# Miniprotein binders against q96jn8r1131to1294: the designs that were tried, part 56

Target 1, 164 residues: q96jn8r1131to1294
Amino acid sequence: TLEFLENHGKNILLSNGNRTATRVASYNQGIVVINQPLVPQLLVQVRIDFLNRQWTSSLVLGVITCAPERLNFPASACALKRAAWLLRGRGVFHNGLKICEKFGPNLDTCPEGTILGLRLDSSGGLHLHVNGVDQGVAVPDVPQPCHALVDLYGQCEQVTIVNP
Short names: E, the ipSAE of ESMFold2; O, the ipSAE of OpenDDE; V2, 0.75 times the mean of E and O plus 0.25 times the DockQ between their complexes.

## First folded at step 6 (miniprotein)

Design yb3 (at its last look DockQ between E and O 0.16; V2 from the best seeds 0.00; counts 0 for: sugar tag NGS 60, pae E 2.8 > 1.5, placed apart)
Fold by ESMFold2, look of step 6:
Structure yb3 (fold): chain B 164 residues (1-164), chain A 82 residues (1-82)
Amino acid sequence: as target 1 above (164 residues)
Amino acid sequence: SPEEIVEEVKKLIEEALELAEKGDKTKAVELLQKALDLVNKLGDTELQKAVDDALKAIDNGSPWLAELILDEALELAEEKSE
């Protein structure tokens, strides 16, 4: 089954059979990774459980294409400069470079209860789903294998893996 | 010592980035300016440039870019101060 990997950011506590991640301190150090690579027909979904509105930004979603089990995570996902494709706010980033100014909804404004999904299409395109609605291709050609990543950044203090 | 100065600069930068994320741009800039003053005493030209670039990034409303610039520069500065 889908779980968050035991290797995660320093401020993360895993619970609920490693299907729930909680950031228990500060605003960062909250990177978690799904324990299985994305493959065709796999939709990885997380629900935003808790937000703390004292922060201005919220969670980051994306994929990494390097092996996550032994990776030394930086304080935030946006500092990943190799093997990362990230969705932050309305921007899409590759290895720290913004490659798309505006894609999908603003993740910084998604409320508690929002279900966010990532999947690959048959062409290797990375799709974002929001509450079951496909937002289109964020990244057209993601190298495989890749793992879904969530950074419980800023406002986002808890997410839970949910079934489609 | 240089190591103590780098550690203090790191603390100032971390606090400044946190304040920028809370939306307190003015105080974030104040702390980064303090960090720049210490970096000038350290004489690390690469770190000086990084802090200056981060100040510009925060002024332009891009604290995420400031974090990216400073994270790498601090890692290099810590290695040099061993």
Scores: ipSAE 0.326, ipTM 0.653, lowest interface PAE 2.8, mean pLDDT 87
Fold by OpenDDE base, look of step 6:
Structure yb3 (fold): chain B 164 residues (1-164), chain A 82 residues (1-82)
Amino acid sequence: as target 1 above (164 residues)
Amino acid sequence: SPEEIVEEVKKLIEEALELAEKGDKTKAVELLQKALDLVNKLGDTELQKAVDDALKAIDNGSPWLAELILDEALELAEEKSE
């Protein structure tokens, strides 16, 4: 069963069998990691449950290739400087550096109810899914094992893991 | 003295950022406005702009941007006052 790990950002409260993450304070400290590593053809999806429009920006999606159980999470995923591939806004980032300017829809403008998915293909390419639609390869040849990461940042205050 | 003013400005900024992080944008902006008034006494146009930009950032719901702007500006201001 897909769940968020107990090791998470300081402002996160887990519920619903650790399938729902809620950021209960501020705009940051909201990183969560899904327990099972991504394997080829496994689609992991989260739904944006609540947005707080007093903030700018929104959730960050991506993967990490380090051990998540012992990771000391920074205040935001943007501060991860190693073993991290992230989708923020329309950009793709590797270890804090932008490697792609425009990819897929703007995550900062996705409304509540949007279902975002991550999937590895047989070649190790990381795909983004939006409401069931494959947006293509965001990151080619991602090292394995890797874990899906969600940063409940800015507007995004709650997400829930959903089945494909 | 200029150094004393900078220190007071720094305190106001720190308090403002803390409030902004907690979601109290109104009070944060009020404190930064006080800081801006003090900065005007210094005649430091760069710091003035930074505080003003930070105000806008907080108003727009981006306290993280405000923090970045102000940290850089305060470092420069401290160097000037020494």
Scores: ipSAE 0.131, ipTM 0.543, lowest interface PAE 2.1, mean pLDDT 91
Fold by ESMFold2-Fast, scan of step 6:
Parts: sequence; C-alpha cells; structure tokens
Structure yb3 (fold): chain B 164 residues (1-164), chain A 82 residues (1-82)
Amino acid sequence: as target 1 above (164 residues)
Amino acid sequence: SPEEIVEEVKKLIEEALELAEKGDKTKAVELLQKALDLVNKLGDTELQKAVDDALKAIDNGSPWLAELILDEALELAEEKSE
C-alpha cells in the first residue's frame, strides 16, 4: 500500500497511517514523497482535503529521480535544481526551468475534493490525471527510477492518498 | 561582515516572499528594495541582478519565479561569503 515517506518537509505532519499529510505552518516546507517508486502503469492519487485562501499559489506535484529517503528538502519543490519534473499552476518545470507554458487545469484553482494523479506510460511519459481524467503527457521520457512528489505549497494544507 | 549582510538579506527576502505569497505585493517590494540596498554593500553583481529580477517577477504577478531566482542567488552568495 502507498504511504508518504517519513522523510518530508519540516512543516508536515503525517497521520492516517502516513496516508494523510498536513502542513501545520506557513506556506512552504511542505514536500512529501510516496514510499514506492513510480513504475509504469502505477497510478498514484492524492485528494485535496483543505485549502487556506490566505495564500495565492497552491499544490505542486511531479517526480524526482534522486533517492528520497534522506534527501534534505528545500523550502519549495520548485527550488529543486536537480532531477525534478514538476507541475505548478499551468506550467511544467524541469529543474527550475519552465518547459511548458500551459498544461492541464490551473493547479492553483483546483477546489477541495479534487483528486490528482500521476502515472508513467509504457514509453516513460508522465501523465497527470484530474478526477480520473487523463490530461495527457506532461513530460516525455522521464528517467527511472523516479518517485512521486507532492508539495503542499500555499493554499493546499492537507492531502490524502486515495486508491482507485 | 559580508556574512552578516548576507544573513540580513536572506531574512528580508524570506519575509518579502511570504508577503508576496499572501498577495501583499506592496510590502514585498518594499522589503526587496531594502535587500537591494544591503546587497549594494556586498558588491555582488549576481545577487544584485537576482534581487532586481525578483522585483520584476513580483511586479508581473509571478512570486514563484521570484522565489526560484532568489533561492539560487542566496545559495551562491552564501558560498562566496564563506
């Protein structure tokens, strides 16, 4: 079963058998990583449980190819300069560089209850799923092994892993 | 010392980014202007440019871009001040 790793951002509290992550302070230091590598056809999903409208930006998700168990996480996922492919707002980012201007829905506006999913296809393409709907390939040819990452940034203060 | 100036600049930048993320662009810009004044004492052209670029990013409604620019610049400045 899928869980969040115990190694996480400083402002994270894990609960519900490490399946729920809550950011308990500020707007950052909220990175969590799934405990299993994202292998082709595995669909990793999280539900947005709580949004704090004090903040303007929201949840970031994507993959990293470095080993996450003892990684020193930066304040936000977008500060990862190596081995990171991230979706933020409408953009797709590789190691801090925006590589796609508009992909899928604006993640800064997804409401509470939205289920966001990440999946690799057989060709190594990273897909975003929103409420069960495949948005297409956000990133082609993601190196493996890779690990699903969620950054509870800004508005998004709580997520829970959900299974299909 | 250069190390003390870098630490003060870091604090101002962290406060500015939090304010920008709350949507308080005016106060964020004010703090970044203070950071820019301190950076002028260091003579670090890269950090100076980074703060200026971050100010432009916030003005254009992209506080996330300001954060990326400033995080990298602060890391480099910390290395140089050691």
Scores: ipSAE 0.261, ipTM 0.620, lowest interface PAE 3.3, mean pLDDT 85
ESMFold2 (binder alone), look of step 6: mean pLDDT 76; pTM 0.712

Design yb4
Fold by ESMFold2-Fast, scan of step 6:
Structure yb4 (fold): chain B 164 residues (1-164), chain A 82 residues (1-82)
Amino acid sequence: as target 1 above (164 residues)
Amino acid sequence: SPEEIVEEVKKLIEEALLLAMKGDKTKAVELLQKALDLVNKLGDTELQKAVDDALKAIDNGDPWLAELILDEALELAEEKSE
């Protein structure tokens, strides 16, 4: 069973058997990580449950390659530097740099109810799925082991893990 | 003291980032300019550059980048002031 790890950003509250993550304060400190490594064939999906439109930008999705169980999470996922590959807005980011300008739909504008998925293909390529539609390879050759990460940043204050 | 100035700068920066995330770019810039005035009293050119770079990031609509720049620079400034 897929769950969010008990180790998470300090503004997160887990509920629904650790399958729902709610950011209860501010706009940051909202990183959550899936409890199992993202192995090929595993599709991890989250649904956007609640958007607070007083904030400007929204959630970030990605993978981290460091062990998350006892990691001291930074205020936002970009501070994970070399350990993280992140999808934010339309960009793909690694080590504080934008490595792709335009990939998939704009994550800052996805409405409540949108289902976002992460999957590794058999060649180690990271795929983004949006409402069941594979957007293609965002990051080739992801180092393993890696874990799926959601940063409930800005507008996105709640997500829930959804089974395929 | 330098430590007291760094703490006040940190508070101004945190409030500025919060306002920028709420879309109030004008107030965010105003608070960062106040932080810059205090940073100039410290003589910390590295923190001064970071605040200037963060001002540009907020002006470009990217408070996420501004936070990244400022968190790193504030950690270094706190180490220097101990």
Scores: ipSAE 0.492, ipTM 0.719, lowest interface PAE 1.3, mean pLDDT 87

Design yb5
Fold by ESMFold2-Fast, scan of step 6:
Structure yb5 (fold): chain B 164 residues (1-164), chain A 82 residues (1-82)
Amino acid sequence: as target 1 above (164 residues)
Amino acid sequence: SPEEIVEEVKKLIEEALELAMHGDKTKAVELLQKALDLVNKLGDTELQKAVDDALKAIDNGDPWLAELILDEALELAEEKSE
């Protein structure tokens, strides 16, 4: 059973059995992490429930390779530096640097109802799924163990874990 | 005191970033300029450079980058002050 971890950014409220995350203030401090390591072939999916278009930029998702249970989360996921591989807009980021300029759809423009998924393949490649469609390998050779994270940044104020 | 000045700089920067994230670039720049005045009193050249770089990021339409730059610099400044 997939849930968001009780340890999260300070502006997050968890509900729906810890399967819905709502950012209740400002534009940041909205990092949530899935409670299970992202093992090969596990598909973790979240649905965008609510977008507030008054903010610039939107959600970021990806993986971290540090233990999240007692982590003191920064204001935004990109500050996690070497521990994180992140998808933001159309870019892939690691260690505060853009390592791929154009991958998948623009996450800043995905509408409410979009289902975003993360999955590791058997070779350690991190895949993004959008509305059930595999976008391909965003990051090869992700170190394990790793954990799926969502940063409810900017416009994205609510997401819910979705299972088949 | 340096600690007190760093706390005021942090407040100005946090307000400026929220305004920039709302698309209010002019107001964000005004608050960052006030923060620069206080940073000059500190003599913290690393924080001064970070505010300058953040101003350029906001001018280029990237307040997300501005936040990343400023959060890192503020942590270092707080560490230095105590």
Scores: ipSAE 0.521, ipTM 0.770, lowest interface PAE 1.6, mean pLDDT 88

Design yb6
Fold by ESMFold2-Fast, scan of step 6:
Structure yb6 (fold): chain B 164 residues (1-164), chain A 82 residues (1-82)
Amino acid sequence: as target 1 above (164 residues)
Amino acid sequence: SPEEIVEEVKKLIEEALELAMKGDKTKAVELLQKALDLVNKLGDTELQKAVDDALKAIDNGDPWLAEMILDEALELAEEKSE
């Protein structure tokens, strides 16, 4: 069973059997990680449950290659540097650099109810799925092991893991 | 004390970033400039550069980048002051 790890950003509250993550304060400190490694063909999906329009920017989605169970999470996922490949807005980011300018839809504008998915293909390519539609390869050759990460940043204050 | 100054700087930075995330760039910049005055008294050149770079990021409409820059620099400054 897919769940969010009990190790998470300090502003997160887990509920619904650790399948729902809520950011209860501010705009940051909202990183959550899926409890199972992202292995090829595993599709991890989250639904955007609540957006607070007082904030700019929204959720960031991606993978980390360091062990998450005892990790001291930074305020935002960008600070994970070399350990993370991140999707934010329409950009793909790694080690504080934008490595792709326009990929998929703008994540800052996805409405409540949107289902976002991450999957590795057999060649190690990271795919984004939006409402069941594969957007293609965002990051080729992701190092293994890796774990799916959601940063409930800015507007996005609640997500829930949903089954395919 | 240096430790107390770093704590005040951190509070100003956190408040400034929250204002920037709410779209209040003008107040965010004002608070970061106040933080910079305190950082100058501390004599921490790396933290000073980080605040300057964060001001540029906010001016360019990127508070996410500003937070990344400041988070790393504050962690280092806290280590130096303890």
Scores: ipSAE 0.525, ipTM 0.729, lowest interface PAE 1.1, mean pLDDT 89

Design yb7
Fold by ESMFold2-Fast, scan of step 6:
Structure yb7 (fold): chain B 164 residues (1-164), chain A 82 residues (1-82)
Amino acid sequence: as target 1 above (164 residues)
Amino acid sequence: SPEEIVEEVKKLIEEALELAMKGDLTKAVELLQKALDLVNKLGDTELQKAVDDALKAIDNGDPWLAELILDEALELAEEKSE
């Protein structure tokens, strides 16, 4: 069963059998990681449960290729300088550098109830799924093992893992 | 002392980033200008570049880029203060 790891950002509270993550303070320190590697064909999905619109930016998601169980997370996922491929707004970021200007929908404007998914294809391509629709390959040739990461940044204060 | 200046720079970056996240760019710029003055006295070229780049991003109408830069700058300042 998919759960969020016990190692997470300082502002995170896990509930619902570690399947719901809530950021209880500020706009940052909200990184969570799925408890098993993202292997090809596994679709990991989270639902946006609550948005606080006092903040301008929102949820970031993607993958990291370092071991997450003892990782000292930065305040924001985009501050990760190694082993990270992240989707933020419309951009795709590798280790803090924007590598694609516009991919998929703007994550800063996805409403409550949106289901966001991450999946690796058989060639190591990272796909974003939005409400069940495959947006295509955001990142080719992701090294393995890799781990799905969600940063409850800014507006996004709660997400829940949902079954495919 | 240099350590005290780093802690003040970190606090200014934290406050400026929160203000930028709330859309209060005028106050964010004021705090970043103060941070830039302190970083210049410190002689820290890495933090100076980050603060300057964030100010340029805001001036160019890209506060989302400024947020990214300041998040990275905050982690750099944290490392320096540890």
Scores: ipSAE 0.414, ipTM 0.750, lowest interface PAE 2.5, mean pLDDT 89

Design yb8
Fold by ESMFold2-Fast, scan of step 6:
Order: structure tokens, then C-alpha cells, then sequence
Structure yb8 (fold): chain B 164 residues (1-164), chain A 82 residues (1-82)
């Protein structure tokens, strides 16, 4: 069963059998990681449960290739220096640097109830799924093993893992 | 002391980033300008450049980039001021 790891950002509270993550303070310190490596064909999905519109930006999701169980998470996923590939707003980022200006929908504007998914294809390409629709390859040739990450940043204060 | 100035700069930067995320660019810029005045007293040209770059990021509506720039620069400044 897919769960969020017990190692997470300082502002996170896990519930619902570690399948729901809630950020209980501020706008940052909200990184969570899935408990299993993202292997090809596995679709990991989270639903946006609650948005706080006091903030302007929203969630970030992607993958990291380092072991997450004892990782000391930074305040925001953008500061990760451990081979991280992230989707934020309309951009694609590698180790904090923007590598694509416009990919898929603007993640800062996804409403409550949106289901976001990450999947590796057989060639190691990282795909974003939005409400069941494959947005295409955001990042080619992701190294293995890698782990799905969600940063409950800004507006996004709660997500829940959902099955396909 | 340099350590006291770095800590004060860090607090101003953290407040500025939070205000930028709330959409208050004007107040965020004001706090970063106060931080810049303090880093000028430190003589830390790397931190000065980082604050300038962060101001541009906030003006462009990208507080996430500003946070990345400033987090990196503050970590280096804290190491130097030990």
C-alpha cells in the first residue's frame, strides 16, 4: 500500500493511515515522499483536498533520486540539491534550475479535487497526469531508483493519496 | 557583530519571503531593501548580489525563485560569520 513516509517536512501532520498529509503552519516546510520507489508503470496519485488562498503559489511535485528515509528536508523543494526534478507552476526544474518554461497546466491554479499523478514510462520518462489525462513527458531518462515527492507549498495545505 | 547582523538579515529575508507569498510585493521589497542596507555593512558581496537578484524575482512574480536564491546565500553567509 502506498503511504507517505514518516520522514517529512516539519509542518506536516500525517493521518488516514499515512495516506493524507496536512501542512499545519505557514506556507513551507511541507515536503512529503511516497514510501516506495516510483517504478515504471506505477501511477502515484494525490488529490488536492484543501487550498488556503491567503497564499499565491501552490503545490510542487516531482521525483528525487536520493534515499528519502533520513533526508533532512529544506524549507522548500526548490532548495533540494539531491538530483531533484520538480514541476512547479508551469515550469520544470532540475536541482533548483528551470529547464522548461511551460509544461502542462499551471499547477498554481489547480482547484480542490484535482488529482495529480506521476508515472515513469518504460524509457524512464516522467509523466504528469492531471485528472486522469497524461500531459506527456516532463523529464526524460530519470535515474533509478527514484521517489515521488509532493511539496505542500503555499495554497496547498492538504493532499490524499488516491488509487487509480 | 557579524553574527548578529546575519541573524537580523535572515529574519528580514524570512519576513519578506512570507509577504511575497501573500502577494504583498511592495512590503516584501521594503524589507529586502532594509536587509540590503544591513548586508552592505557586512561587506558580503555575494549576499548583496543575492538580495538584488531576489528583488528582481519578486518583481517578476516569482517568490519561489527568490527563496531559492536567498536560502543559498544565507547558508554561505552563516558559514562565513561563524
Amino acid sequence: as target 1 above (164 residues)
Amino acid sequence: SPEEIVEEVKKLIEEALELAEKGDKTKAVELLQKALDLVNKLGDTELQKAVDDALKAIDNGDPWLAELILDEALELAEEKSE
Scores: ipSAE 0.466, ipTM 0.720, lowest interface PAE 1.6, mean pLDDT 86

Design yb9
Fold by ESMFold2-Fast, scan of step 6:
Structure yb9 (fold): chain B 164 residues (1-164), chain A 82 residues (1-82)
Amino acid sequence: as target 1 above (164 residues)
Amino acid sequence: SPEEIVEEVKKLIEEAIYLAMKGDKTKAVELLQKALDLVNKLGDTELQKAVDDALKAIDNGDPWLAELILDEALELAEEKSE
């Protein structure tokens, strides 16, 4: 069964058997990681439960290649640099570089109830799924092992893991 | 002292990013410009460039990128002052 790791950003509170993550303060310190490596064909999904519109931007979704169980999480996922491939707004980012300008829907505007998914294909391509629809390959050739990451940044203050 | 200036710069930067995240770009820019004045007094060219780049990121509506840029430069500045 998929759960969020007990090791997470300092503003996170886990509930619902570690399947729900809530950011209880500020706009940052909200990184959570799925407890199992993202292996080919595994679809990891989260639902946006609550958006706080006082903040400018919203959640970041992606993968990391460093071991997450004892990692000192930074304030935001951007600080993970070379270890992370991130989807933010309509952009795809790695090591502070925008590697794709317009991919999928704008994550800053996804409403409450949206289900976002990450999956690796057999060639190591990272796919984004939105409400069950495959958006295509966001990142080719992701190094393995890797782990699915959600950064409850800005507007997104709560997500819940949803099984397919 | 250089250590006290770096501490004040860090506080200004943290407040600026917080305000930018709340959509208050005007106050965020004012605080970053104040930080830049202090950084120029330090003579730290890396931190000065980072504040300039962060100002551009805030102006473009990207406080996430501003935070990335400034966190790296502040860590280096703190090491230099210890």
Scores: ipSAE 0.512, ipTM 0.732, lowest interface PAE 1.4, mean pLDDT 88

Design yc1 (at its last look DockQ between E and O 0.70; V2 from the best seeds 0.00; counts 0 for: pae E 3.9 > 1.5)
Fold by ESMFold2, look of step 6:
Structure yc1 (fold): chain B 164 residues (1-164), chain A 82 residues (1-82)
Amino acid sequence: as target 1 above (164 residues)
Amino acid sequence: SPEEIVEEVKKLIEEALLLAMKGDYDTAIKILEDALKIAEEHGLDDIAQAIQTALEALQSGDPWLAELILDEALELAEEKSE
């Protein structure tokens, strides 16, 4: 079963058999990682459970290509300067640098109940799904192994892993 | 007094970050400009450089980058307060 790793951001509380992550303080230190690497045919999905709209930005979604169990996570995903491919707002970022201005919907406007998914295609391309709808390839040729990452940033205070 | 100055700069940075994360960039910039003056006046050069870089990030419309830089500045301030 898919679970969030016990190695996570300082402000995260895991619950529901480690399938629910809650940010319990501030707006950052909310990085969580899915315990299984992405493989073809694996769709990792999380549901946005709670949002606080006082913040301008919301969750970040993506992958890391280094081993996550012993990694010291920074306060926010933007500080991952190595081995990271991230979707934030409408942009795609690699190691803290924006590489695409517009991909998919604006993640900062996704309401509570939105189900966000990540999977690899047969060519190693990273796909974003929104409420079951494939948004296409966000990142070509992602190195493997890689793990799905969620940063419960800003507006996003709780997500839960859901089955497809 | 030196500890009070560092604490004042730290508080201003924290206030500016919260305002920027809520979308009030104009107020956040004004507060950071005040923090910059205090840091420069009192020889907090590494903190002052971080504030200046964060101002540039906010003015370019990149509050995520500004947050990264200012979190580093807060860490520097914590080290000086000990």
Scores: ipSAE 0.212, ipTM 0.572, lowest interface PAE 3.9, mean pLDDT 87
Fold by ESMFold2-Fast, scan of step 6:
Structure yc1 (fold): chain B 164 residues (1-164), chain A 82 residues (1-82)
Amino acid sequence: as target 1 above (164 residues)
Amino acid sequence: SPEEIVEEVKKLIEEALLLAMKGDYDTAIKILEDALKIAEEHGLDDIAQAIQTALEALQSGDPWLAELILDEALELAEEKSE
């Protein structure tokens, strides 16, 4: 069963059997990681539960290839300097560098109730799913093992893991 | 004291970052210009460099890059207050 790891950003509170993550302060320190590696064909999905519209940016999601259980997370996922592939706004980022200008919908404008998914295909391509619709390959050849990460940044103050 | 100066610069960076994350880039830029002046006057060269790079990012329309750089500036400031 999929859960968020107990190791998370300082502003996170887990509930609902570690399936709901709430950022209880500020706009940052909201990184959570799924407790199981993202293996090919596993679809990991989260629903946006609550948005605080005082902030201009919203959640970031993607994968990391380092062991997450003991990581000291930075304030923002995009500050990760190790092997991290992240989707933020319309961009794709690798270790803080933008590697694609426009991919999928703008994550900063997804409303409450949106379901965002991450999946590896059989060739190691990382796919984003939005409300069940595959947006295509955001990142080819992701190294394994890798772990799905969600950064409850800015507007996004709560997400819940949902089953397909 | 030197530590009081570092705390003042850190607080200005934190305030600017909050404003930038709310979309108030103009006010964030003004506060960072004030923080840069204080950092330069007191020989906080690494923090000053980070603030200047963040200012250039904000002025060129890249608030996400500015955020990453300002977060790094806050880490540098925290190290100096150890």
Scores: ipSAE 0.258, ipTM 0.632, lowest interface PAE 3.7, mean pLDDT 87
Fold by OpenDDE base, look of step 6:
Structure yc1 (fold): chain B 164 residues (1-164), chain A 82 residues (1-82)
Amino acid sequence: as target 1 above (164 residues)
Amino acid sequence: SPEEIVEEVKKLIEEALLLAMKGDYDTAIKILEDALKIAEEHGLDDIAQAIQTALEALQSGDPWLAELILDEALELAEEKSE
């Protein structure tokens, strides 16, 4: 069963059998990691449940290749300097550096109810899915094992893991 | 005292960051300009550089970058205040 790990950002409250993450304070400290590593052809999806429009920016989505159970999370996923591939806005980032400027829809403007998915293909390419539509390869040749990461940042205050 | 100055700069950065996160970039820029001046006057070179870079990010329309840099600036300030 897919769940968020107990090791998470300081402002996160887990519920619904650890399938729902809620950021209960401020705009940051909201990183969560899904327990099972991504394997080829497995689609992992989260739904944006609540947005707080007083903030700018929104969730960050991506993967980490380090051990998530021992990770000391920074206030934002964007501060991760190693083993991180992230989608922010329309950009793709690796260890804090932008490697692609325009990919897929703008995550900062996804409305509530949007379902975001991550999937590895047989070649190790990381795909983004939006409401069931494959947006293409965001990151080619991602090291395995890797874990899906969601940073409940800015507007995004709640997400839930959903089945495909 | 030097510690008090660091704390003052830290508070200004925190305020600016909060405002930036709310989309009030103009006010955030003004506050950071004040913070930069204080940091430079008191030899907080690393923090000053971070503030300057954040300012440039905000002025160029990249608030994500500014937020990241300001978060790092806060960490630097914490290290100096301890």
Scores: ipSAE 0.312, ipTM 0.686, lowest interface PAE 1.1, mean pLDDT 93
ESMFold2 (binder alone), look of step 6: mean pLDDT 84; pTM 0.809

Design yc2
Fold by ESMFold2-Fast, scan of step 6:
Structure yc2 (fold): chain B 164 residues (1-164), chain A 82 residues (1-82)
Amino acid sequence: as target 1 above (164 residues)
Amino acid sequence: SPEEIVEEVKKLIEEAIELAMKGDYDTAIKILEDALKIAEEHGLDDIAQAIQTALEALQSGDPWLAELILDEALELAEEKSE
């Protein structure tokens, strides 16, 4: 059973058996991490439950390669630098750099009810799934161990883990 | 005092980030220009450089890069206050 880790950004409140994460303040401090390493064949999925349109950008999704259980999370996932590979808007980012311009749909425009998934293939490639549709390899050869990360940034104030 | 100047610049940066994240880029840019002037006048060279780079990012349509750079500027300001 997949859950969000009890260690999370300071604006997060966990509920529903640690399967729902709500950002209760501001636009940032909303990083959550899945309680199990992302290994091949594991599909981690979250549903966007609530969007607050006062903010211009929305959630960031990706992987982190440092141990998350006692990590002091920064205000936003992009500040994790070398430890994180992130999907934001239509871009793929690593270490403060955009490594792919146009990948998948624009995450800033996904509506409430969208289901976003992360999966590693047998070669260590990170895949994004959107409403069950595999978008392809966003990041090849992800270092292991790694953990699935969601940054409830900006518009996205609530997500819930859902089964495949 | 130097500590009061650092806190003033920090406050302006925080206000500018919030406005930029709401899409009010014009007001955010004006506040950052004020913060840059104060930082330059008081020899806060690290912070001034970060503000200037963030202004360029924001003006070129990359508010996410601007926020990342400004968060680094806030860390620099925090270090000077402690």
Scores: ipSAE 0.284, ipTM 0.631, lowest interface PAE 3.3, mean pLDDT 87

Design yc3
Fold by ESMFold2-Fast, scan of step 6:
Parts: structure tokens; C-alpha cells; sequence
Structure yc3 (fold): chain B 164 residues (1-164), chain A 82 residues (1-82)
């Protein structure tokens, strides 16, 4: 059973059996992490439930390779300087440094109802899925164990874990 | 923490500067508007003033001046993070 961890950013409220995360204030402090490691072939999916167009940027997705259960989360996932691979807008970031200019669709423009997925392939490649469509390998050779992370930043105020 | 807020504003300014250098002024303006709001909400008065001035430069068709002012805003942010 996939759930968001009880350890999360301070502006997050969990509901629906810890499967829905809502950012209840501001634009940041919205990091959530899935409660089990992202093992090869596990597809973790979240649906964008609510966008607030007051803000320009939107959600960030990715993985961290540090233990998340007691981690003191920064205000934004992009402030993580260690053990983090993140997709923001069209960019791919490793520990705060942009390593790819253009990968997949622009995450800042995904509408409400979009289903975003993360999956490791058998070679350790991190894949992004958008509405069931595999976008390819965003990051090769991700160290394990790793944990799927969603940052409800800016426009994105609510996501829900969804199963097939 | 205040240092985390300063770092967030700094990252938004860096992103806007990159976009302005590529000629995407519309997106740079939107990001700077977000940065300005954050700076104002957290009392970063000098950084907020610099962002506002850079926005006026971009909207007036002076991107080179905006880039100069944004570099100054990054220096101000770096000083506060120390």
C-alpha cells in the first residue's frame, strides 16, 4: 500500500489515508515522500488535483537516496544539495545543478488531472511517465535504495496517489 | 528559516536571469513577480527593490539593464545567507 510519509514539509496536510497531500499555505514547504523505496519496476503515480494560478512554477518530481523518515526538509526540493535527482519544468537537476536542459513535457504547464509517474528500470534508469506514456530515461544509474519525492511547489496545491 | 527564504529567492532570480539571457523575457517576468512577492512577504526590502527595478527594466525594453540589476540582487542575497 503506497502512502505519503508522515514526515513531510510543514505546509502539508495528509488526508484520504495518507494518499492525498494538500499544501495549505503559501507556495513552498510542500515536500512529500512515498512510504516505501522505489524498487525496479514499481510505478509510483500521482494525479494533479488542484492548481492555483497565482503562482508561476509548479510541482517538482524526483528521487532522494537518503533516509526520509526523519529528514528535516528544506523549503523547496531544489534546495537539496545532496542525494537528490529532480525534474522541474523541463530540466533535470542533480544536487541543485542542472544536468539536462530539456527532458519530457514542461511540468509547469501540466493541467489538473495529469497523472505523473516515476519508475526505475532494471538498469537503474529513472523514467518519467505522463498520463501513462513513458518519457524515457531522465537519469541513468540511480543509486539504491531511493525514494520517490513530490514537491507541491507554486501552482500545485494538491496531489493524490493513484493506482492503475 | 530566513536563510532558506533567501536561498529560494536567489534560485528564482538565477532562473529568471538564465531565461532573460536566452531572450525569454515573458517567462523571466513571471518568475521575477513570484520572487518579488516572496521577498516582500519576508521583509527582504533591498532584494525586493532590486527585483522591482529589474522588472521595470524588462517591461521597458532594457534587458541588459535588467540583467545587471539581477546580478546585484544575487550579491545582496548571498550577503544575507552568510
Amino acid sequence: as target 1 above (164 residues)
Amino acid sequence: SPEEIVEEVKKLIEEALELAEKGDYDTAIKILEDALKIAEEHGLDDIAQAIQTALEALQSGSPWLAELILDEALELAEEKSE
Scores: ipSAE 0.006, ipTM 0.231, lowest interface PAE 11.8, mean pLDDT 84

